# Ledger of designs, part 15: VHH binders against q9xhz8

Target 1, 326 residues: q9xhz8
Amino acid sequence: MGDTKVETISRLAQWRIENFGPCSFKKSDPFKVGIWNWHLSIERNRYLSVRLFPELSRVSKEQPPVAKFVLRVSNVGPNRRFYISPVYEKLLRTTDDCVWHVDSSFHGRFTIDVEFLDLKICPVNGGEASPVWPTDATMQSISTQTTLKCLSRMLEESILTDVIIHTADGTLSAHKAILSASSTVFKSMFHHDLMEKESSTIHIDDMSRESCMALLSYLYGNITQEEFWKHRLALLGAANKYDITDLKAACEESLMEDINSSNVLERLQEAWLYQLEKLKKGCLMYLFDFGKIYDVREEISSFFRQADRELMLEMFQEVLSVWKPV
Short names: E, the ipSAE of ESMFold2; O, the ipSAE of OpenDDE; V2, 0.75 times the mean of E and O plus 0.25 times the DockQ between their complexes.

## First folded at step 4 (VHH)

Design h6 (framework vhh_6fv0_2)
Fold by ESMFold2-Fast, scan of step 4:
Structure h6 (fold): chain B 326 residues (1-326), chain A 121 residues (1-121)
Amino acid sequence: as target 1 above (326 residues)
Amino acid sequence: QVQLQESGGGLVQPGGSLRLSCAASGFTFSRYAMYWVRQAPEKGLEWVSTISGSGGSTYYKDSVKGRFTVSRDNAKNTLYLQMNSLKPEDAAQYYCAKEWMGSFDYTESYRGQGTQVTVSS
């Protein structure tokens, strides 16, 4: 008689029971939390059973909730007694997915609270679970996208540029602050004592305008995979020259991805030149552990005429590590 | 007009130490930041270290940080680079420079002739 209504505020739902006896069952009216309508039910036989479940609908069928929550049952009056459930974290589809058994029997008047700690949507099509409420990860992602849009716009629209870059075949405008934050080398170039200076100009004469634009796109967070792949050797040289350690590592990983018989000797030379230990080891493993040295026998003589003596010594060492007398 | 003369290079064993010097003339030394840059034949030109005019601020390439120390004596118009725990990768021609803007080609007269550092195995 009027005690089926659940009141909600924020992430809390409260159901007030006015008269509940032995061998009784009650189901609440639907209440909305997140994108779902929910029900609470209580059942008494030998113990009190509390259930939380979403209302059967297309939303609950196609996008069922993964909920993290706590249930609480409290007597009315002077706050004499309460019970709190364990923290539940469950995919909720049916009336049986969450059942909480309360050790002590409650009669007459009491309240049932549901406090939701987290809610996620779990698509039945095998998609990933997505949060309903903002999380630290969600806010970090939104903040990151906002920052990347701002940096991209600064570069594309040349907003308040303060440095001119002269490349082999053209000029580019950029920001000293971005360059300095990304590279100790650039920071060194722009940091001065009490000396007055002219407007800043830098020379990257060993890069084309297109490759240098790819470098700026990387630093401003707007580089595409296609652009990175196309310019990865020029980017490697720039990363080494300007001490951009994360870019250098990214170039190394990219160059390891497509080692084959047509490029392995060139990759090994690049790994030696730029001190890329992972790439060097990958090339040596490809050649000697996988026996691909035989596929480059015609090229090896030309390679040996160009290769550093120390690199040739490391190749010989690798041969010895693979060769086993027994 | 600007004159820079490097010295102190030589052949050392891995793990060894060298101290490079650069004698400067033709400008007010104490008013300019000074740069150490190096060039290995295949790697191209690399920045190594910077020291402010007063000597109060120093900057280092990540691979040399903790091993190299830049310093200056403004009374003697001399720049120094103390190199400890030398590695084969440190082998290069070392130059001191009054200006570093990414390339030698536009301002060749701002640097000296360099001093060769060879790390033997």
Scores: ipSAE 0.183, ipTM 0.642, lowest interface PAE 5.4, mean pLDDT 82

Design h7 (framework vhh_6fv0_2)
Fold by ESMFold2-Fast, scan of step 4:
Structure h7 (fold): chain B 326 residues (1-326), chain A 120 residues (1-120)
Amino acid sequence: as target 1 above (326 residues)
Amino acid sequence: QVQLQESGGGLVQPGGSLRLSCAASGFTFSRYAMYWVRQAPEKGLEWVSTISGSGGSTYYKDSVKGRFTVSRDNAKNTLYLQMNSLKPEDAAQYYCAKEWLGSYDYDSYRGQGTQVTVSS
């Protein structure tokens, strides 16, 4: 429409100049690439000077661009000539940060292209430069979210379920493929020779339907923090029984977060029962290194009557590690 | 009536070996996968190994892989667990089971167990 308008597609901006004479200056209309509005300007004296700069705004002042780009000037017509700049990689704040001098006889009609090869936000508050366009990490994150949505829908909408789980107080439907991929125990349960009985049913009678749903929500990537917190002891038992090592570790870390005088002895028993070394050491440190053993004086006697001899030995060793010669 | 009877446990020194046996009756043995599970005192039940009905496929808990070998003799209705390079952490009551199904295996399809003790 006008010779000040720049058209953009993705990483490419093109300015079409209709009439440009000697000793002339032109500045483009703003065009958007990334989070910034940009301008191109051209000036001719002895040579053609092309400038690329962001429009002065709060965004460009607080979050200036670091751009990697190439500039190109081309004539219009059947005998097309062009000039290409070196690859620039610059922090762009002002009209003088990118100036390209072209020894060009172009007059009248020609085009100026900007091809952005990379573009980053460089916050002036000293934060890390962040990419505008997808990186491997960005694409992995998007792909992960898509996969999690698919798995969540498979469970929520019961899409082609092939196994029925009987719990203590109800039934659930799931997928043998998901269970087998998450657990060698489930994989072994579903693998049958020609001479073995085939089954589409499993029994998890030691879990409630609600707790077992939490387990499935975890395996399908749909578990909430509230749901995990509520069911973490049942999930720990399941993780141990079905050899789901990452879930077992997640439960251990969760149980370490809220160690206090009202639960430390129970947490220590659970750590001993399920061989959770980090939780065990955390409980021992809480009791002896932080002197919290005195807050559980009444409960400790009952605990010692139930505790394993080896656990009691470790407790005694922790006491000795705290008491140093003075 | 499903019956499973384990044997072959005992006291062994660290690094030693034991061979456990499980005699099965009351069902068509060759048609069912069989499981070895263990429970140390004051500890939860742990899955150890699975063998398919034909014996063609075997699975192991990572901590016993390379040390334990499960096998079966369908003609004798007998399941075996060869345990080599035994560690103190392997000390437990060992059970064979027809099904690895929650608490159901414990009450219905698991034998009395055989005790394995590892100490010097």
Scores: ipSAE 0.137, ipTM 0.616, lowest interface PAE 6.1, mean pLDDT 83

Design h8 (framework vhh_6fv0_2; at its last look DockQ between E and O 0.10; V2 from the best seeds 0.00; counts 0 for: pae E 16.7 > 2, placed apart)
Fold by OpenDDE, look of step 5:
Formats: structure tokens, sequence, C-alpha cells
Structure h8 (fold): chain B 326 residues (1-326), chain A 120 residues (1-120)
């Protein structure tokens, strides 16, 4: 059996050499690590030169490896000597991209080990190298997804719910812990009277069951874009009421994205009501800077009758700011 | 009958401070969590702060954290709100309220309020 075979276990490759003999050069058979085939080669001159390189292929050419690895050379016998390379982190394209020189005093059987510490794919067209093996970020992502599924199930299946929410047209069950973790107002509601019976029920009479479900879906991490879009105004109200800052921000951003003549006045009112400065500015920009106020001429009178005086003043100031004296 | 009377409001410049008080009567004050809420003109009632019956736990709206401090003296049946670094957006009628009672709206047990104006 030729001493050119390389054995692999996970991230470790081992090449056992029986006898280097009179040869000055020896190359291993290909071995697979990650998405590449690899070779080891040894050259004996003043030093024993060990090379690790990918097999030339389409994949290695188009997606060359960035490898973090350590090389080890050891003899076999009672007087075992062990040599270890520095940790290499290199883009490996050619046979000469990584050469380790070690003492050539090895006579007889010896082993070469490669331990891959990390392996990344480098795109030819540029960009960040992507890991072949899971990273901390990957694990966190997996964990996060698992948690979200769990929370979603808790809500959907009412697993050990401890609070009943009475809405305008129905009831929902939820978890005090989740609500309290997401909102200081909810936390306050559930924890304010430690001496009194913890209320197992809360009333949200001005919110529909469906809207409230959307709120819960958001809090539990399983809300869809469609649900969010459908209920974003109700969600905004809830976010403001219960001081859910991230939800409020999300709603503001969402409402900023689709300002048009049919909704701008309403959104301006909402922006004022909930103190959404970005949305307010956006609406004002739309109306006055872009001149869209003329598109809402039929509605503007009604709006002015209902609008806060301070809002009207701000609107007027905006008009003055964009008004170019002829 | 539950009675709550707020005081201490006034006109301050941005960056100024006010201390609000709420005198409570008609119920066992020390048994109830107390709330501060505020309402700006043409805006909805918004929660500001909560303090537990014992004063051991306090909660704040995010926008007032670090600036406002709620406290209470159960012996005097009085609730306090120290407001520092006041901003124009803090201008509102401030109310003290008794227990939330598990409703969407804060308790109907609130005073007449005290006006806080922040203007340069």
Amino acid sequence: as target 1 above (326 residues)
Amino acid sequence: QVQLQESGGGLVQPGGSLRLSCAASGFTFSRYAMYWVRQAPEKGLEWVSTISYSGGSTYYKDSVKGRFTVSRDNAKNTLYLQMNSLKPEDAAQYYCAKDYLGTYEYTDYRGQGTQVTVSS
C-alpha cells in the first residue's frame, strides 16, 4: 500500500510516510476537507519543506480557500520527536503559498498532520470570506431561531399562559413574563401590587383582538410583514401606550416608506399625536417641499379644522421656509 | 372618597427642574402602587412613571429615564416626581393616579393635574 494516502478525521489530516528513501520529493494523494481536495508535499533539501495546497479545480480557482491551520511532523519510534508549525492563515491558491521548513533529520517512518482551525471561502469577485464551518454567529443564529419558534409555540398553543387580555371583541392569553420583559408599562402593571392578587386579566378595550394578536406576535417574534403592515397604526398606538420603543420606531420607519397623497394628512396627525419627529418631517416635506399640498386640497380644510394649533404653526413655518419670494 | 391633588407644576426653561407632589386621601395610600401620567394638548394620555406600594420598585418611561425620579412618603400620603433636565417635549398636564386596576386606560382615580410648561 503506497505511503501516499492521507487519512482525515473531521478537521485533521494525517499523512503517514513509511520511508522517504532517496527521494527528494513526495506528494500525497488528494484528501477532502471542506469543499476542496487538498495535497501535502514534502521536499528534502537543507530542510524538510512541507507544503499544503488545494488541488487545482474549478472550485479552488473560483472559490479559493482561506485556511487557518497548523502543521505537525513527528517521527515514529521510542525517541519520538515532535515539530509544530506556527499557525498559518493564508489564502491558498498555489503550491508555494504556504511552505513550512522543518529539521530534515527524519530518517525512517514519520507522520505529517494538518489541523485545520478555520476554513473560509473567498469569492473571486471580492467580498468577505465566508466560513465553511459554523461560527459563533451561526450558533447564535440557530439559537435565536429556535427560541423564536419556542416563543411562537408558547403563544399559539397557549402554553402555561398566565394572563388573559380582554380586547374590544375578544380575549387572548399571554405570558406576563414576556409582556413585562418587552414593556416597562406591562412590568409595572403586573408587579406594582405585590401585596395584592396579581391581576390575571388586563383590559385593552380600544384594540381589536386581531390587532392585539399582532402586538403579541411582534412581542413573541413571529409577526409577519403582512400582519405588521395591516395593523401598524394600531401597533403604533399600543407601542406608545405601553412604551415599546422599538415597535414605535419600527412603525415610524414603516410609515415613512409609503407616504402618499391619500395618507399624508392622517400620518401627519399621527406623527403629531405620538411625537414622531421623523414622520412629521417626512410628511411636511411631502406636502410643502414637494408641493403635494395641492393634491390634498379637498381634505386640507377638514384637516386644518382638527389640527392642533402648534402643528398648524409648524406647518405655516414650513411653508415660509420653502416659499421663495419672487 | 379617593382624592388626589397634584402640585408643583410651573414654567421652566429647557434644562430646568421641577418637583411635583401629589397629596392622597380617602384610601390606604401605603397599599397601592402610584402612577404619574401626563397629557399634552391634543395628545393622548401617556404613562410616565410607577412606584410600588412600598417604594421598593420604580418604573419609568424610556424617554424620562435618568431625568425623572419617582418617590413616595407613605407616612405623609404623598407621591413625588423629581423632574430634571426638562425638555420641551415634557410639557404637559401631569396627573398622579392610583392603581392601574388592570385596564387599558390608567385608573380613573387621578387628580386634577398640575401644568408643566417648558419654554425658552
Scores: ipSAE 0.010, ipTM 0.253, lowest interface PAE 8.6, mean pLDDT 86
Fold by ESMFold2, look of step 5:
Structure h8 (fold): chain B 326 residues (1-326), chain A 120 residues (1-120)
Amino acid sequence: as target 1 above (326 residues)
Amino acid sequence: QVQLQESGGGLVQPGGSLRLSCAASGFTFSRYAMYWVRQAPEKGLEWVSTISYSGGSTYYKDSVKGRFTVSRDNAKNTLYLQMNSLKPEDAAQYYCAKDYLGTYEYTDYRGQGTQVTVSS
């Protein structure tokens, strides 16, 4: 029981003043809300001045609070008076950042309450202030991670699977709902299945079991980077076949990252085949703008015997662009 | 309109060889996996071989593995099946087929077939 201690519960703080008469100034002990220690202070003039401020520290200097709060002053007894501040919403660094003048002077026993409506950490680097308490964005993140765990379990434990996928060298179990939500091609296929003789089986005979597992891992949200890199070409083919636009784009971006002399002609053919404009331009730039075509001169004749006539025209136009004055 | 035309079948003695061809038109051949299937009298369709759209992956029924080789030429829109060490059990009508969404629904997308006969 002290005259300087502030009691806290959740977002509330209360400072009970037992005797404020002989002195003109009083400062509370620190109290913790969020990551900061705080002080309240009072000063008696013709009216009562109430201040709320963080304790000066490395934390408060580098990560100052942005607080939304209300202050209240009330006397104790049967004729209790309440004075309530405006809602403050401000960055609090110093004692002068929040001063509330109560239009009445209090003596003796009274209480000061703080209710924190919101509290954020302001970063030194000038980024977005981050909330101290859970928000809808925090719950969205928790919800998303929980959903990914559920999807991963559904695939790994074959929970209530309703379709068998026969690949070239094995079988996998999956869910029609996931496949249909991910691909309008699968959605159409299962609509056909409902109209004809019922079948709980599909065949993806142009993929190995391992590459088809990589496709499922992508669709269920648990593909690893290593798994993706290993199966990029198979995944590109599947994304094209089943019209999975985001996967097709991801494969394209990945294939651009490691273009080299040993793979550029193959990738140019794949980019033409799948209409991958960015990868096509990347391969053309590598060959002509960076002059790497001389590193593949032995292979280029074989490439041209296989290449589409329209692709060869675009390659010629790229050569002209390299030689064209600005 | 999808058109598939098989050729290269005939009569061969056990241990002999044949090469089947399938000319494709009416679709973008290079975007689809292709299949060889066969049908003996009263047995229904039997899968024989699969080749990926690029030709990079090939797959075979166990009973023909090591004896048959599937290949494709995407520039010529042509699918091939090299059949070596033929056995009487290989005698059938052979069809090439286009992938239809992986559902074993080859019927609308196969040709007339080519007959392979193996006799003493």
Scores: ipSAE 0.000, ipTM 0.190, lowest interface PAE 16.7, mean pLDDT 81
Fold by ESMFold2-Fast, scan of step 4:
Structure h8 (fold): chain B 326 residues (1-326), chain A 120 residues (1-120)
Amino acid sequence: as target 1 above (326 residues)
Amino acid sequence: QVQLQESGGGLVQPGGSLRLSCAASGFTFSRYAMYWVRQAPEKGLEWVSTISYSGGSTYYKDSVKGRFTVSRDNAKNTLYLQMNSLKPEDAAQYYCAKDYLGTYEYTDYRGQGTQVTVSS
C-alpha cells in the first residue's frame, strides 16, 4: 500500500502518485496485464516523462508485447485537469520504447492511467503476432469449436433425431434441420413431406452405411481426413445427388491430389460424369502436358470405346493445344 | 402402378424456350410433392426442381433459378417445367419423379423421359 502500487481492472492500469516533486524519479511496482508484468516510471525535470515497459524476463524477451494503448495523467482533488497521450501502437522491449512527454504542471498528487486497447504476442523466433485478448477472429474460432462439438454430440449421441436413413446395408439416425441446412434437395423434400407421416424416412440405397455415416460426419462437422479420403467417391456421388456444392468441390480437390497413371482415365470419366471442370483439366494436363498418355497407351482403346463423344473431342483439342511440332 | 409420362422436349437453339409436361397416373397426384431431375448423356442425375403438393412452394437448382419455372395442375394430374434462356449445359434427358429419395435403382428416372437438346 504506497504510491508504487498499480491497481488493474480489465484493460486498465492506474497508478496513484501521492508525493512527487521537481527533478524526481519514481518506478511503479510490477502489475500484470496480459501475460506480462509491466512497470510505469515517471521522471520530471521540465516536463513529466511517462514510460511504459514490460518487466525484463524470459517471457518478455521471447514473447515481447505489441501493445496498442493510451496514457492519461490527471490531478486529484477539487480542480481536476488531465492530459491524454496519442494512441500508441508499439513493440515494447525496453524502457525507452514508450516515452510520453507531458507538458504538465502537476506536482505532489496525481494519477497515471494506462488503457490497453489491444495486446499481441510477437515471438522473436519468427512466429506470427497473436492476440492476447479475444478479437472477432478469436471469438469466431472459439464459437466454431463449440458449434462443432455440439453438432458432433447431436450425431454421436442421437440427440432428438427426427429422420431415419435406410442405406444399402443398415440404418442411421439424423436431423432434418441439419440435412435441410446442408442441402437444398433435402430442404425441399422435408418441407413438403406428407402430413400423414409423423416420421420421415429416406432411402439412400446406393450408399453403404459406412459411406453414409461419412456423409453425415461431413455435414455435422466431425469428418476425419482418413474417413474423407476413404469415402471421397461415394461422397462425390452423394454431393452431386443432393446438391451439396461445398462437398462436391472438396471431393474434386481431393481427387486432384493423387492423379497418377493407374487412375487418370477413371478420374477423367468421373470428372466428365459429375461435371468437375478442374479435375477434367488436371487429368488432361497429366495425360498430354506431362506426356503420361504413353503410360496408359494400352488402356486408351478400351477407354475410347466407353468414353462420350464430346469428351473425346475435348481430349483431341487438348492434344492439338499442347502439340507444337518443331 | 405409378406411371409418369414426360413430353415436350426437342431441339432448341441457345436462348430458346421449351415447356415440359409430365402426365401422372396410378397415385393421388395432389397429395405428393413432385420433382424434375435431368441426366445429360453419360453424366450423373441432377436434381432440377421441386414443387409442393399444393404448388405453393417451389425450389430450384441454383444454375436454373430465374430461368426455369415449375408448376402443376392437380385437376389434370400434370406437372410442368417452363424452361427459358436455355444454355448448352441444360441439354439432358428430363424426368419427373414422385419420390426422388426413393431407391430401387431410379426406375422412375430411367423410364422414357423427354430429351432436351440445345445446339446451334
Scores: ipSAE 0.191, ipTM 0.640, lowest interface PAE 5.6, mean pLDDT 82
ESMFold2 (binder alone), look of step 5: mean pLDDT 82; pTM 0.835

Design h9 (framework vhh_6fv0_2; at its last look DockQ between E and O 0.06; V2 from the best seeds 0.00; counts 0 for: pae E 20.2 > 2, placed apart)
Fold by OpenDDE, look of step 5:
Structure h9 (fold): chain B 326 residues (1-326), chain A 121 residues (1-121)
Amino acid sequence: as target 1 above (326 residues)
Amino acid sequence: QVQLQESGGGLVQPGGSLRLSCAASGFTFSRYAMYWVRQAPEKGLEWVSTISGRGGRTYYKDSVKGRFTVSRDNAKNTLYLQMNSLKPEDAAQYYCAKEYLGSYDYTESYRGQGTQVTVSS
């Protein structure tokens, strides 16, 4: 069997050389690590030069490897000597990208080991290199996704639910623990206010079942963008009522993204009601700074009739601030 | 039987202050969130403030934030509402209300007879 075969286990590649003979150059068979085939080569001159390089392929060309690795050379026998390279971290595209020179003459059997410590894919378009092997971040991501699926299933299948929510037009089942963890108000309800009444029932009569389901979906990490968009005003109300600050912020940001003449007055009112300063400012800017107040001339009177006096005052102040006297 | 009795209402000028009290009996006071709600003439019942059973969390209507302060003395079974910088729009019959069925739905709560707050120059 030719002494050109490289064996691999996990992140280790080993090349056993039986006899270098009179040759000054030897190249290994390809061995696979990650998504690339690799080669080792040795050249004997004054020093033993060891090279690690990927096999030329479309993959290696389009996605060259960034490898962190260590090389080891050892002889076989009772007087085993080990030579260890520095830790290399290099983009490897050609045969000469990494050369380790060993000051040793091995005339008999010797072994070359490559230990890959890390391996990353370098994107052609200059993006960040992605790891071939899972990292802590990857594991966390997997774990997170698994957890979210689990929570979603708990809600959807009503697995060991312990609270019934009565809404305006239906009932839902949920978990006190999740609600309490997500909202200080819910926590207070279950831990303080319900102490006399081991009631497993709460009432949210100001929300529809569908809107409440959207709320639960959000809390359980399974809400879709579509559901969020559809119910974002109801969700905003709930966020405010139950002190779900991250949801409130998400709603505010969402509402900021699509201010237009058809919704700006309503959103201004909501911004005032829930003290959303960013949204309020955005709406005022839209109306007065951008002059869009003229686009809502038909609606503005109705709005003024129902708006809070303080909001009206603020609106007036805004008008004065943007008004440029001729 | 749940009993709630409000007091402390009266006539004040704009910018004035009042302190409302609510005496509670017939239930374990500290175990329930309490509300203040008000009803102005020709208007519906509106929520003003909520305080948790142990007093650790308070909530306010936006229009009264910074002006009103809800508090409670569980040892005395008494709920309070300090109202500062009163405005004409604050004029209403004020009620204290007990949390009902573990909900913050004040519309279905136990309420007292109320105390009248009038704000006039």
Scores: ipSAE 0.000, ipTM 0.202, lowest interface PAE 14.0, mean pLDDT 86
Fold by ESMFold2, look of step 5:
Structure h9 (fold): chain B 326 residues (1-326), chain A 121 residues (1-121)
Amino acid sequence: as target 1 above (326 residues)
Amino acid sequence: QVQLQESGGGLVQPGGSLRLSCAASGFTFSRYAMYWVRQAPEKGLEWVSTISGRGGRTYYKDSVKGRFTVSRDNAKNTLYLQMNSLKPEDAAQYYCAKEYLGSYDYTESYRGQGTQVTVSS
């Protein structure tokens, strides 16, 4: 008896019409697809007109659907007929936004199907609508996140590790494949072991266990921002030593952001050692162009006793260019 | 000068056990990974196990995994290999070796004189 309910499964909706002949108009009960409730309605003038529209609500008014869909009308019984709409892709706000005129008339018992091919939420103030369901881009993102989770587990649980890293104050386990894929230095180191001898150990004396773990976290894709900030100088040294260009650049940029009087001399020395031109220029500007060298008076003598002669010449040249007589 | 002295080898029946020791001197023992390697007659040098400098991580050749246990006592500068369920194919001269600068080469300059393990057949 009642023929107002629409059944849904997956991205499909079906409205079974039991008795449409004496009536000229019917509207379905609401049915949910995505975040909206929807209605179907039918109207018979000369031909059958089918409408799909969202139920009026705050959600549909403020977040209207952009839907890509196909409508179908079919009858029951031995003389089966199917009529299929064009593919619609429309912003649906009102009952008039989607009207499908079927080129044939249906009476009595028939069904109306909707297949939603895509469904998006219209953005506030322009831009592209955001999808309700996973897309190809969403599946790529899921795949990437799954991979990062697997790599994180490999490191954290030491799953099938094949190398021991000896640090200054402890050891870590890792994977030769990850190290080799991340660094041509490690790749060369492991690919030269073609003799009958085997080695499952490398030595990184210039890193603590904690800082080396930060390096591994970076290489396995799960380093936190706080972990990066804590170990920036150690990571810079490792990135330089193992030729990890993108990490070296990230460390340099981060170290430029918080230059101050307590760290500028150390950072200038590191920039010289690792040939970091941007960081070197930043330190020189801080000291001389902005005159902050006066704030490091107590440290400067020790710095000059240890500094490379060529670095001291560059510092003097910066003084001459900034403090020239008028 | 690095010095390594292996001991504890001998003759044992199949299924028996031996414990090898390696006394180390001339370097800061706890800073370096240590290896056990072995050489059967007319065969090349074969890696057996590795232990980290602090002893927290151990690695084994697949054929000895579950039967051999490597350990170290950093207070006594001594490396150990507990060998259980010995098989005839385990018979070899056993050497302990010190890691050298991450080179992962087991040269004679970084290993001891060896100790013989013989398993009756």
Scores: ipSAE 0.000, ipTM 0.096, lowest interface PAE 20.2, mean pLDDT 80
Fold by ESMFold2-Fast, scan of step 4:
Structure h9 (fold): chain B 326 residues (1-326), chain A 121 residues (1-121)
Amino acid sequence: as target 1 above (326 residues)
Amino acid sequence: QVQLQESGGGLVQPGGSLRLSCAASGFTFSRYAMYWVRQAPEKGLEWVSTISGRGGRTYYKDSVKGRFTVSRDNAKNTLYLQMNSLKPEDAAQYYCAKEYLGSYDYTESYRGQGTQVTVSS
């Protein structure tokens, strides 16, 4: 320990001053917190002025700190007195960015503490400050990644599978627990009374093995965007059949994103079939508000011959209601 | 031979109520969970509700939860669906089924001929 040495423990830095007189100035040795070396300085005239600043370097210039911290000055002895600063939250670049004035009568021996409550890296090219220490958001992200890796391995390695799924063209193994947690329909099938017949097999004959694997990939958290997009119609049917409401909503949003003249009539029919209100309204807006009905002029007659009478009535009513205020 | 027969459908105004019944025969009714499923014209078949063999556990499609109540009388081999606060979206042919997931033709003995529910005003 010395008159210029600062000791650090995690987020706490403490400078022990052995001999400080009136009208004096002292600057600490550099100390490491986060990615920066820091200095404390003290100057006494009328006030004890305490300064906290990063050591001038490429790191502090290109990645300056945004620090939330408290300063504390305490005497050493049986009649212990202390002064605590307000909580500061500042971007620190220069020696003058943090100056704390303390009405202190301390002479000789006392300590200066810096307690960092939060510390972030601020990029000079703009952008949001990134935390130096783990936060709840950081831990949730790490935990989520670990959990998804676990679920993926359970499916890929068939770890303790307890149900066999028979599809149109093959079989798959899965876990009743995962299916039950994801679907009230599956939960209702697997949570038996003592009198119920036990089931270790289910039949999903209306799906291919490939599309059913995409459903499992979704439920186990390892589906890719490419797989989702390729199988989104089969996944929509499954989400409807097994009451997987989040998947059904995701499929609807996906189908909304690529409405065009070649698919709008088919998308409208799918929206009618599966009761997808947002997709239905999107298709109706595309056709009538954006005037794209002319682009499907040749297909519309065929569509009307196959379309449900109630859907045709709703289309007519929507046309009338959209232009009524005009 | 498994036989299922639904009844109790009809025309009702929005906000109205209906009670559906399903008479089951040809299997040990109390040993099987029973399902209510529905299908509107030009719509997909959708699951509505499940009740466990003893009636101790019930499950519902999110959109009907709080409005529909499934029950059963194992002494009478009869399944029920009480439907309250009916919406136009609930209009469909309603079927009871011994098995919802499977490779069977759902127009056969694994579900009945259905009972029509019409919601109109």
Scores: ipSAE 0.284, ipTM 0.700, lowest interface PAE 4.5, mean pLDDT 83
ESMFold2 (binder alone), look of step 5: mean pLDDT 82; pTM 0.845

